# Ledger of designs, part 25: VHH binders against q8wuj3r1227to1361

Target 1, 135 residues: q8wuj3r1227to1361
Amino acid sequence: NDFAYIEVDGKKYPSSEDGIQVVVIDGNQGRVVSHTSFRNSILQGIPWQLFNYVATIPDNSIVLMASKGRYVSRGPWTRVLEKLGADRGLKLKEQMAFVGFKGSFRPIWVTLDTEDHKAKIFQVVPIPVVKKKKL
Key: E = the ipSAE of ESMFold2; O = the ipSAE of OpenDDE; V2 = 0.75 times the mean of E and O plus 0.25 times the DockQ between their complexes.

## First folded at step 23 (VHH; framework vhh_7ocj_1)

Design b25 (at its last look DockQ between E and O 0.04; V2 from the best seeds 0.00; counts 0 for: pae E 6.1 > 2, grease 24.5 > 24.2, placed apart)
Fold by ESMFold2, look of step 23:
Structure b25 (fold): chain B 135 residues (1-135), chain A 121 residues (1-121)
Amino acid sequence: as target 1 above (135 residues)
Amino acid sequence: QVQLVESGGGLVQAGGSLRLSCAASGFTFSDYDMGWYRQAPGKQRELVAFIYSKGWTRYGDFVKGRFTISRGNAKNTVYLQMNSLSVEDTAVYYCAAEYIEYDSGRFYDSWGQGTQVTVSS
């Protein structure tokens, strides 16, 4: 889309360039610990550096992603979403919004919205993030 | 060099149970995500269950709580406990191992030869 942002507890984290915006939130305290973006290209999509970035995210982190622009669906990077809790076999369209988790369990609030024209998620996440068997 | 060997398949009556095992070698078992897929004649291969290296799991919608995946890291083995089997569960079941090399973005996927599960009415 022409504009995109991620909002956490009223604070907006805007994007100025096409690609994927990533916001990482500490799952114990609920504070935002980083905001990073990855520019896409028409031929290659999102760069492999996103893979390495996700590897460096601490366990027990909430990971928010939002797309801006087109062609973010291209490339192999999308397998990373499954490691953050997205459903297996997902097919990205042109736009996406994602609330995921890096850790030793998969919370039920993990959510992916992907559409051709717009994607958005509004989500309340319990803090601290803990494993619950019967949700 | 990755090798996956399935066992535990066979013939079982409807309503019965089987436990499948997949013995793995040729890689660091704890680094891989592991799972089971199945393919019935004339159908596409479909996800049955998947267990990630950190231990959390995903299941195909048709499982509906009947199957449980687990991993025994000390034995380099992934298991699928299948309960309440029906004729629709008849298929070849394949063990799979998946790895992402984050520095390069490379994907490594390996498959076993499959084990037949046949459920009689």
Scores: ipSAE 0.079, ipTM 0.516, lowest interface PAE 6.1, mean pLDDT 79
Fold by OpenDDE, look of step 23:
Structure b25 (fold): chain B 135 residues (1-135), chain A 121 residues (1-121)
Amino acid sequence: as target 1 above (135 residues)
Amino acid sequence: QVQLVESGGGLVQAGGSLRLSCAASGFTFSDYDMGWYRQAPGKQRELVAFIYSKGWTRYGDFVKGRFTISRGNAKNTVYLQMNSLSVEDTAVYYCAAEYIEYDSGRFYDSWGQGTQVTVSS
């Protein structure tokens, strides 16, 4: 599937090569703070680049991942999903859409709606109310 | 024939230590990633420790520095040193060998029969 991508607030984050795409969203603000991709060549062997990247993701982050093409669906790299809330020993399918969370962050206002060919993530971020007082 | 044979399990008191061994045969040991998993009654299997073919290690979140995985390629054996054991560590511990064939993208895994680890209070 060469047309797989992640879209956040109308902005597309495409990936050029087979592998996985990662988009990191601030859980409090609901804004994308980083995005990257990892090719199959990186996912093979010891994917230290992915391990390091995930380690740098701040707590309270929502992490979106999507596969593109014939990605490497097995191997050591899949262990990073456990760090993001996946069940241990998770076996990935031929296509992947994953929503994870960094740290103990587990917001209830994140909903995944899956259709036959699309997955939509709905996020309702609380907006702070600023009270102004005249002095 | 791929074989994984665990040993070293048994009964130990809380705070004690055990060293598990997994003897591997029937495949090119140096090419495989090796790991230890555990399954307690009524719970799902979970990763304890993993050591990749090139020496990178990963541990379950509950390990917290108490366990150390290592491999001896010359002996085709993977080890799990478990220190500061608690009752919660009681489970059947399984040795696993994993291999990804990069050309085909195929994933291969093999499992041992498991060894019982019981930690008493």
Scores: ipSAE 0.026, ipTM 0.347, lowest interface PAE 3.8, mean pLDDT 84
ESMFold2 (binder alone), look of step 23: mean pLDDT 85; pTM 0.848

Design b26 (at its last look DockQ between E and O 0.61; V2 from the best seeds 0.00; counts 0 for: pae E 6.5 > 2, SAP .697 > .668)
Fold by ESMFold2, look of step 23:
Structure b26 (fold): chain B 135 residues (1-135), chain A 121 residues (1-121)
Amino acid sequence: as target 1 above (135 residues)
Amino acid sequence: QVQLVESGGGLVQAGGSLRLSCAASGFTFSDYDMGWYRQAPGKQRELVAFIYEKGWTRYGDFVKGRFTISRGNAKNTVYLQMNSLSVEDTAVYYCAAEYIEYSKGRFYDSWGQGTQVTVSS
């Protein structure tokens, strides 16, 4: 019944505390390069640790996020989702799952699922991630 | 002291085109996400287009490829090219600037005073 994890190529990345877990994947090779959790105390107030982490993510990175338990669904930290490609005007519900991208373009596969009871994304992302030329 | 000054609004016939500009001052322009919102009488303000500091863009669903946002960082200006205008595009268009100060965890937003776009016929 405990579905609070991120799975990449068969490897699960669980979270031990309520909050947000983040997994970063290199968009050139598809390798996981970082796994970090941010508990609610970090997400409230001045979320410096989260903001610094996101600022350090290399360009051309796939960024996965998932909520665990009752997470802080409001506040300045949520603007990070928009900078990783989420829709503007986004309102988070009690659960969320996100597949985002840090880079100079917005891939079509960027996806946010947010619901009161369960949020789930299953996604195949093309590797390497490249900007498609417009026809 | 952030200042946003819109220009380029006015009256245009349906099917026509219009280009809005937003001149920005009082901040490091290339660090800000910039965009356009609109508000028609009796309706809520809605996103038209947004361009992020790294250059990628988002559009409101109603745009359907008719509008293009761009930024000229050398001129500290954001542009909205509006093509295939219809009467439903009549609204006040507002320039917006948004910034996350990561070191302090603060979000800043600024709005222009708006420019009227009226589409006739």
Scores: ipSAE 0.078, ipTM 0.485, lowest interface PAE 6.5, mean pLDDT 79
Fold by OpenDDE, look of step 23:
Structure b26 (fold): chain B 135 residues (1-135), chain A 121 residues (1-121)
Amino acid sequence: as target 1 above (135 residues)
Amino acid sequence: QVQLVESGGGLVQAGGSLRLSCAASGFTFSDYDMGWYRQAPGKQRELVAFIYEKGWTRYGDFVKGRFTISRGNAKNTVYLQMNSLSVEDTAVYYCAAEYIEYSKGRFYDSWGQGTQVTVSS
């Protein structure tokens, strides 16, 4: 089963197409403010749709990303992960679970627990909210 | 024309300090992420410190709190304060500017010529 979704506080955000799923959480309120997905055809080449979307994400947002299927794991789009706090030169694997941050917002700690066909991200944001995210 | 000019490098004894500066011109400085990388002889270039346009900072694992990156938008300059230097920190340090042009989905990066930092025992 290649069904992938992000769950935030019991609410599921499914994705039906191979590519990446994005869920944006307000860092101050702890609520989901937007979600979308980008299929492989968008990730390939010049991913301006992804870049435009990321540009609209408010500062102090937590950005969750998960891959589905055989997503495009290489290319210019991956630089957006660095923009959101990923290590420079990060090499993506066949499965991706990512927690990023927009602007000057800093992570406290993130724990990624990977099982056979699912990943769990645990994130502590001391102020104001502690959240569990399931991918 | 994008220009990055590093300064502040030189010879210092172990335990000493240096402050690198990178003067930027030819682009809207406030829109760019700025960083310092280093390359030692026979080694790959590695991230030392990075500061995003919004002020978020990241450091290489080896930094261990010894270095501080900062930016002065008014002067279009990025700084790297390096304390508690060790021989292993000997390298050419490069200033980098990175920019995402969202409207075009393009990434731009520029590099300085580098400044030599030598730490003696």
Scores: ipSAE 0.117, ipTM 0.540, lowest interface PAE 2.3, mean pLDDT 85
ESMFold2 (binder alone), look of step 23: mean pLDDT 84; pTM 0.849

## First folded at step 24 (VHH; framework vhh_7ocj_1)

Design c21 (at its last look DockQ between E and O 0.70; V2 from the best seeds 0.00; counts 0 for: pae E 6.9 > 2)
Fold by OpenDDE, look of step 24:
Structure c21 (fold): chain B 135 residues (1-135), chain A 121 residues (1-121)
Amino acid sequence: as target 1 above (135 residues)
Amino acid sequence: QVQLVESGGGLVQAGGSLRLSCAASGFTFSDYDMGWYRQAPGKQRELVAFIYSKGWTRYKDFVKGRFTISRGNAKNTVYLQMNSLSVEDTAVYYCAAEYLEYSSGRFYDSWGQGTQVTVSS
């Protein structure tokens, strides 16, 4: 299945490469500030490019990820999702969609969808992103 | 040298509480993710709770709100407050430190020697 895309406020960000597509949104203003993709070949082994990229993402950023094709689900790269708010210990399947957050807290709207045939997330993220206090 | 030393374990009756502590040394504590694992007799080691360097926490489903993980950066210590303990919680509890170095893609982990927690009926 070659169908995969990320859409932000009606604007689509397609990727022509099999692997992981990433879109970064400013959590204060809600504007897309970065768009990139990581090929499967890069995700094999130690994907230092992905790690470095994530490290450079500014704090308070919403991070969107989607897989295209049969992405490489094995390897330590999946730990980067935990750094963006994913639950620990989740196993990726054939397809994945992810809404994460680069920050000092985990928003409740952080979501990872992993399926063998289809992964989809449709949701509204409040802007600006703020930490909610537990009552 | 990285050192993790657990304390606070012991024997407690069902429904009781324990507070585990893990004193860390030999590394920049604030940069590391910290966690508590446990291993019951005849079972594999499993995650109990995790607290990232950034401060957010994760709990396994069996915790059911009974446990709270926290960290004191000033004391380089991670804690596990365990309430409403049951016999099924009997295990050796291990402290873990984990670090991902983004520049190299390397993962570092360290473990304590563990502390025994026994819950009697």
Scores: ipSAE 0.267, ipTM 0.644, lowest interface PAE 2.1, mean pLDDT 88
Fold by ESMFold2, look of step 24:
Structure c21 (fold): chain B 135 residues (1-135), chain A 121 residues (1-121)
Amino acid sequence: as target 1 above (135 residues)
Amino acid sequence: QVQLVESGGGLVQAGGSLRLSCAASGFTFSDYDMGWYRQAPGKQRELVAFIYSKGWTRYKDFVKGRFTISRGNAKNTVYLQMNSLSVEDTAVYYCAAEYLEYSSGRFYDSWGQGTQVTVSS
């Protein structure tokens, strides 16, 4: 199935176009502050709209991403995942789901699931998001 | 012009420690992601540790908690503290600087000349 959404505290954020969708959550209070989709034409070439969007996300933000349909899984846009805490050099498959963070540290709950048939993440994120001591 | 100069390499006995430094110039240091790579004779260059411009770090599995990467933005310097060294850590260690230009989507990298680390048994 080509069924894709992001859900935060029971509220669903669907996407109607192939590409990726992004939901931004304030890490201090846990409220959704932005929901945006980027269709494949934006992800190809120079993805200025995506880069500008990510650059303007406030620090201490939880950033959720999910693919819809046959998204563009390669190209310069994928480097934003690393900037939000994804592993270096990971290759995206036909589906992706991502829980990331924009800020000065990498929380332990940052995770990326990418598979050919489905990608799904369920996460409980502590609010407020704070830096933890190394263990 | 971007310049990266490594220092702190040398000969050390197994179990010992070294601290590598990489002094950077010719760019806005705080905007760049920085890393340490190494290359042993006959092998491909491999990532050791990476520190992003925002400050978080990543390590390859072989590091196993023995190395720590850090950056001093006021000193335009990235460091690699290397503890519990073994013969397998013998290699030339390279500093790298990486930048993604948002307006073009182009990726830029720069490399130092390398510093030799030799671990004797």
Scores: ipSAE 0.060, ipTM 0.471, lowest interface PAE 6.9, mean pLDDT 80
ESMFold2 (binder alone), look of step 24: mean pLDDT 85; pTM 0.851

Design c22 (at its last look DockQ between E and O 0.74; V2 from the best seeds 0.00; counts 0 for: pae E 8.7 > 2)
Fold by ESMFold2, look of step 24:
Structure c22 (fold): chain B 135 residues (1-135), chain A 121 residues (1-121)
Amino acid sequence: as target 1 above (135 residues)
Amino acid sequence: QVQLVESGGGLVQAGGSLRLSCAASGFTFSDYDMGWYRQAPGKQRELVAFIYSKGWTRYKDFVKGRFTISRGNAKNTVYLQMNSLSVEDTAVYYCAAETLEYSSGRFYDSWGQGTQVTVSS
């Protein structure tokens, strides 16, 4: 199984090459503001294109990622997932799907699924994204 | 040059509390994620607590609500409040700073010299 996509409110964002696909959603209005792919050659070394892209993502953004094909699952780029709310010390398998957040808190819906055969996340995210207070 | 200086370690009885401080200089502190790590004799260095530049925190499971990491960005300092200490918490505690260097795309860690925490039974 070689197909990979990210779907937001019924619209699919496919990936054309091995690596990772990223979709950014504005957390205030819930609209997709960016769709970008990072091929393995970028992920293999010091991934400055990915790091720079993540740095330019506005605060209060939902960040979706999905792997395509045999992606580079190790190396410095994987710390980007931790910066977007994934668990520290995670280890990626052959496939990954991720729902993350760039902002001043870690929402409870931040989720990473990584498996050897298939990774899939279905998630409903409240808009606008706000920090929850415990009752 | 990036410098991290830990302080606040010492000898404390079991059940007691300590507050560790890590003063940072030589970089834009608000851009760094910060962490506390520890290393007991004969053991590997392990993460204790982590605080992101945006302010949220992560803790290893063994912390069990006893420790609190915080940062004072105006003071360029990260803190670890340690409560309900036990003998198993005896270790050298290290402060670490971590950031992306966006111009080169590199991720790097800087470490302090460490501060000894000894918990007497």
Scores: ipSAE 0.012, ipTM 0.393, lowest interface PAE 8.7, mean pLDDT 78
Fold by OpenDDE, look of step 24:
Parts: structure tokens; C-alpha cells; sequence
Structure c22 (fold): chain B 135 residues (1-135), chain A 121 residues (1-121)
């Protein structure tokens, strides 16, 4: 039995559905602004629902994703993670956890964990999210 | 019609520098991610550097800080400044434009004809 969840500041956002769970956080205030899940069946082919959802996420948002169960890893949908700061060309395995950012820059804390059995990310994200200047 | 035209390639000695340019036309430049790829003889085409429409950059490990990708939106041009070139950098360098249409989930890409970069020992 697959167990997956996203927790933000002590509050858990569980998903009962196999697929990809998404939590969106305002990068200025640190408040969760939306939560949704995409079932595996939706992720087959071109998941326009996921793409549309990501397109509507406001700029300067922290985007959290976690997989539950067996998800489709070979679809072009994984490229959407690149738009949220993931490294290009990475292949997903059986499980994934992701901390991304929708903005005009890529924060260094953007992280994608892909593992066969377990993927986990535990980290602190600074709020408000600001672009660091090169010294 | 989408067009990408590379320039700036040529012969250079090891340790030298080149600056590649890619002039883009036929599409909204600001909506596209731009990248440089290269293909050496007998090898597969590989990514060198990428600059997203939003402005952040990605580099492959072999770049090791030697190359810098940049874009001039006003000129619809993407650049690759290559310093400290080595013989292993010899390849045809290709410019690429990519975009995702979120409403349809479709990816669009285009390629230039390539420019030859030869680094001599």
C-alpha cells in the first residue's frame, strides 16, 4: 500500500487517489492557496488538465508535488516540471517528490526526488521568495 | 514560418573563445525557451545550454562554467559565449526553440541548420 502526503507548516494534505498531488503556496505570504490531485488515468497521454492547472498558478508560487501509487512516468507531462524549475532531461521512476517554483527565476531550493520505492523531501523554503543577487 | 539561423562558428585554437549567435524569426520570441545543442562526429546530439523564456539557465556538466547562454529579446537572438575551448568541444552546434502550449498540452520545437565549431590542438 502506497503512502504519500504533502505537509506544509504542520498541516497535512493527504490524497486518496493514485496519481500526482499538487499543493500551491503563495511565495510572498507562505499561505496555501490551492490543492488538487491528478489521477493516473488523467496522466496518460497528454494531460491537458495538469498543464492548464499549472498555467493558472500565479507567479511567485511555490509548487509542491508528490506521487501516490504507480504513475505514468513516460509521458511528456514531466516536462511541465522543468517549467517549475526542475532539471531538464530527468527521468521519473516509480515515486517522486517535487518542490518547484513558478517565477521569473529558479531558486536554488527547487528540488526533485525520484526513486523506485520512496521519494521524500524535507526542507525549509524562505518566505518571501526573492531572487538572490550575485555578489 | 519559424526560422533559426546560427552564426559565429569557425576554427579556433584550444584555449580560445567563440561567440555563437542564433537569430530567430517567425514566432513570438519571448514565449519560447531557447537552447544550444551540439553533435560531434559519430555521436548523438546533446544539450549544451538552455535559457528559458522566464530567463533562468541550465548547463550541462561538461560546460564547467566555460560557456554562457544569454538572450536578447529586443533582437530575437540567443547567444552562446564559449571560452576555454578544447578539442572535445568540436561539433556542429544547433540552436533550438521550444515552447509548451498549456491549453492543448502540445510541445513545439524548431531547429537551426547548425554552425560548425572546430577546436584545434
Amino acid sequence: as target 1 above (135 residues)
Amino acid sequence: QVQLVESGGGLVQAGGSLRLSCAASGFTFSDYDMGWYRQAPGKQRELVAFIYSKGWTRYKDFVKGRFTISRGNAKNTVYLQMNSLSVEDTAVYYCAAETLEYSSGRFYDSWGQGTQVTVSS
Scores: ipSAE 0.335, ipTM 0.681, lowest interface PAE 1.6, mean pLDDT 88
ESMFold2 (binder alone), look of step 24: mean pLDDT 79; pTM 0.803

Design c23 (at its last look DockQ between E and O 0.80; V2 from the best seeds 0.00; counts 0 for: pae E 6.2 > 2)
Fold by OpenDDE, look of step 24:
Structure c23 (fold): chain B 135 residues (1-135), chain A 121 residues (1-121)
Amino acid sequence: as target 1 above (135 residues)
Amino acid sequence: QVQLVESGGGLVQAGGSLRLSCAASGFTFSDYDMGWYRQAPGKQRELVAFIYSKGWTRYKDFVKGRFTISRGNAKNTVYLQMNSLSVEDTAVYYCAAEYLEYSSGKFTDSWGQGTQVTVSS
């Protein structure tokens, strides 16, 4: 069963496309501002569409990603996750879920989950997103 | 032309400290992610610490809070403060600069010549 979805505050954002689904949330207001999908064929080729999309995401945005189907787990596109707070050098598995952040800092709740058979993230993100300072 | 020049390496006793510096030139420093890698004899080069252009940092598990990476944009320099050094930290340490061009999806990586760090027992 290849079922994947992103849910924000009780609202589901399904995708019929195999690949990577993306939902962008305003980190100040907590509202969804965009939703898109990147097909496997795009991920296998030149990833400029993904990179360009990420570049257009406003700062202070929460970025949700989920895989559907067998997506390409290797390639230059995976490095874009680092720009959203993912750790470097992680190996993606058959399933992927990601909560990232586009900003000038990395919140502690940024999480990448990779599993062979399933990936799931359920968490509360504080809004507005603010940088925590060490005292 | 991108240039990275490491300094600050040397011989230190276990438990001691070193501060590595990497002077960068030939590119817009503030746009680049900067990192420190190391390569011990007979081992592959591995990431030690990374500081993104936006300022957040990453550390490998073996650092265990002993090292601190920082950057001074005004001086186009990235630093690695290393405390509580152990013999296992002996390696050539390399400075790296990485840039992603979003318009093309192209990554550009540059490396320094490396600086030797030797920790004696």
Scores: ipSAE 0.021, ipTM 0.425, lowest interface PAE 5.2, mean pLDDT 85
Fold by ESMFold2, look of step 24:
Structure c23 (fold): chain B 135 residues (1-135), chain A 121 residues (1-121)
Amino acid sequence: as target 1 above (135 residues)
Amino acid sequence: QVQLVESGGGLVQAGGSLRLSCAASGFTFSDYDMGWYRQAPGKQRELVAFIYSKGWTRYKDFVKGRFTISRGNAKNTVYLQMNSLSVEDTAVYYCAAEYLEYSSGKFTDSWGQGTQVTVSS
């Protein structure tokens, strides 16, 4: 697949270029607060633009990512996925979709799908996002 | 320079408990992600548990709820509480500190010298 989009509450956010698209949702109210894309040329090597973008995402944010086309699936940028809740040491395949979280805990709904031909996630996320406490 | 010093290892009977500590210096401890790894004879070094600077944790499946990683940022120390130990847990346990500098993408890891844990049957 060379077409990708992220959909939030019925609104689609298509990817304009090969690489990774990112949609950020405020975890308190569930509103989309940004949508941006990172080309393969930005992901290659040391992609400071992506790192700075992720660093500026507010805490308590839902972070959605989806690949389009052949993307850079290796390199230091992929460690950002672990900091947003992805499993450590996971290898990315030719396609990826990710529902992550920036904050002080890892919600149980964090998930990554990575496949050779198609990656897809359908997810309902509780709003507001709160840490589930033990009893 | 980053310095990591493990302690708390030793000989313990199967079913017993140990608490490992790793004292850290030479860096801003609260900014680093911290972990415990182990290496048994004839095996590759493997992750045991990891705790991120923001406090959330990950464990390898073999831990099976027996170990708990924690950090005391005021004491610059990371801990591994190890319960229900078995002979298969015998290994050298290493403390690790990891940092991803967002402005450059530089990834850095640093390691302690390790502490031996030996579980007798």
Scores: ipSAE 0.077, ipTM 0.522, lowest interface PAE 6.2, mean pLDDT 80
ESMFold2 (binder alone), look of step 24: mean pLDDT 80; pTM 0.802

Design c24 (at its last look DockQ between E and O 0.46; V2 from the best seeds 0.00; counts 0 for: pae E 10.1 > 2)
Fold by OpenDDE, look of step 24:
Structure c24 (fold): chain B 135 residues (1-135), chain A 121 residues (1-121)
Amino acid sequence: as target 1 above (135 residues)
Amino acid sequence: QVQLVESGGGLVQAGGSLRLSCAASGFTFSDYDMGWYRQAPGKQRELVAFIYSKGWTRYKDFVKGRFTISRGNAKNTVYLQMNSLSVEDTAVYYCAAETFEYSSGRFYDSWGQGTQVTVSS
């Protein structure tokens, strides 16, 4: 219930706060460039602080998100994720994990997992991130 | 004043094709995500296809590769090419423009008046 973490190349980035944890990775070199969290109280209503944060993320960045505890949102929270490549129209539950991308295209490996009791993503992302043509 | 004007709807036989257009004005087109929705009689309005300002697209499962959404920024127009139409595709199709204003923390949604698409057996 309160167990959540993001691990990148063997390094864990835990969060002590209930809410949404975010880790940003440079899509060219694959290094973590930013780590932050948003408390549940901040996520009340439209998560404008998260939107603002996402807006500052450089293009060609891999964006990892994970919920800790029971996150609360009153606004169109999914629309934030859509800006990072999430599918439109999804509904979030109690837990979520997300691998997104800040850029001009949507990689096929963008993934959102949402469950009432747990959410988990174990995934290899190719570095550098490049746009692939649809075959 | 945001304006969206749909066109291209009409009557078509099953298996046929239509190309819908949505002419946008009154806003910076390139800053908006654009989408096509539809509403059949007695049903809720549902998403059909979406194209983000950045260019990537989303389709609902029922599209099954039959429809293609595209945007022409030079003409401030979004298109929906619909092939292999079936009777179940009969609906009013609406164009939508969506954006987020960071300064106010608000989402803005605009809609066209819709265009009727009727597919006969």
Scores: ipSAE 0.092, ipTM 0.554, lowest interface PAE 2.4, mean pLDDT 86
Fold by ESMFold2, look of step 24:
Structure c24 (fold): chain B 135 residues (1-135), chain A 121 residues (1-121)
Amino acid sequence: as target 1 above (135 residues)
Amino acid sequence: QVQLVESGGGLVQAGGSLRLSCAASGFTFSDYDMGWYRQAPGKQRELVAFIYSKGWTRYKDFVKGRFTISRGNAKNTVYLQMNSLSVEDTAVYYCAAETFEYSSGRFYDSWGQGTQVTVSS
């Protein structure tokens, strides 16, 4: 299964389970406020845990996601990416990396990389303090 | 019961403008994502513009900055301001509301009846 982690300002948030890893960053201060993962078995069904988690993310939050494992399960959960700024009509491949936003606008830095073999994003997100971000 | 009622369509000369309105009832409007779609005869329905419950917007490329979607949450209404219209914009325009229902685990889409927009050359 594939190597996967999310790195924010030098701190790594590794994924230990196949599925997706989620890191939430406060968009006002740039502070990581949560780190959660969702197994493929959860993603295959009706993933109320994921939907509720996303619903409770505060407005003005940066949301990072990365897949781990041979593939990420597809299903109704993928509409969550659109609500976090991904293009409508998105079709996931087997790997994904995502920098999204929960808030009242779609920042230009919202980015999805999805491929069958690997997915990776590196970018700097504008907040009051300029910080280097890795995904 | 969810209801979406479009208005503001009609005949307009090329280069002209129209403002479409969609009055919504039967749900908590501020919690829903809203969109405008259109369908020309013999074509599939296509997205025109979308506005999320949190306020940000998306437009299809053919809009080319000519249309603006907005929402008046106090009036339970979504709008589409259409400027610089051309004959290619002739279609039935539909309002849509989108939400997730936790009890069923499904995304639920509701549609209006449509309003005709006809642009004369």
Scores: ipSAE 0.006, ipTM 0.296, lowest interface PAE 10.1, mean pLDDT 77
ESMFold2 (binder alone), look of step 24: mean pLDDT 82; pTM 0.821

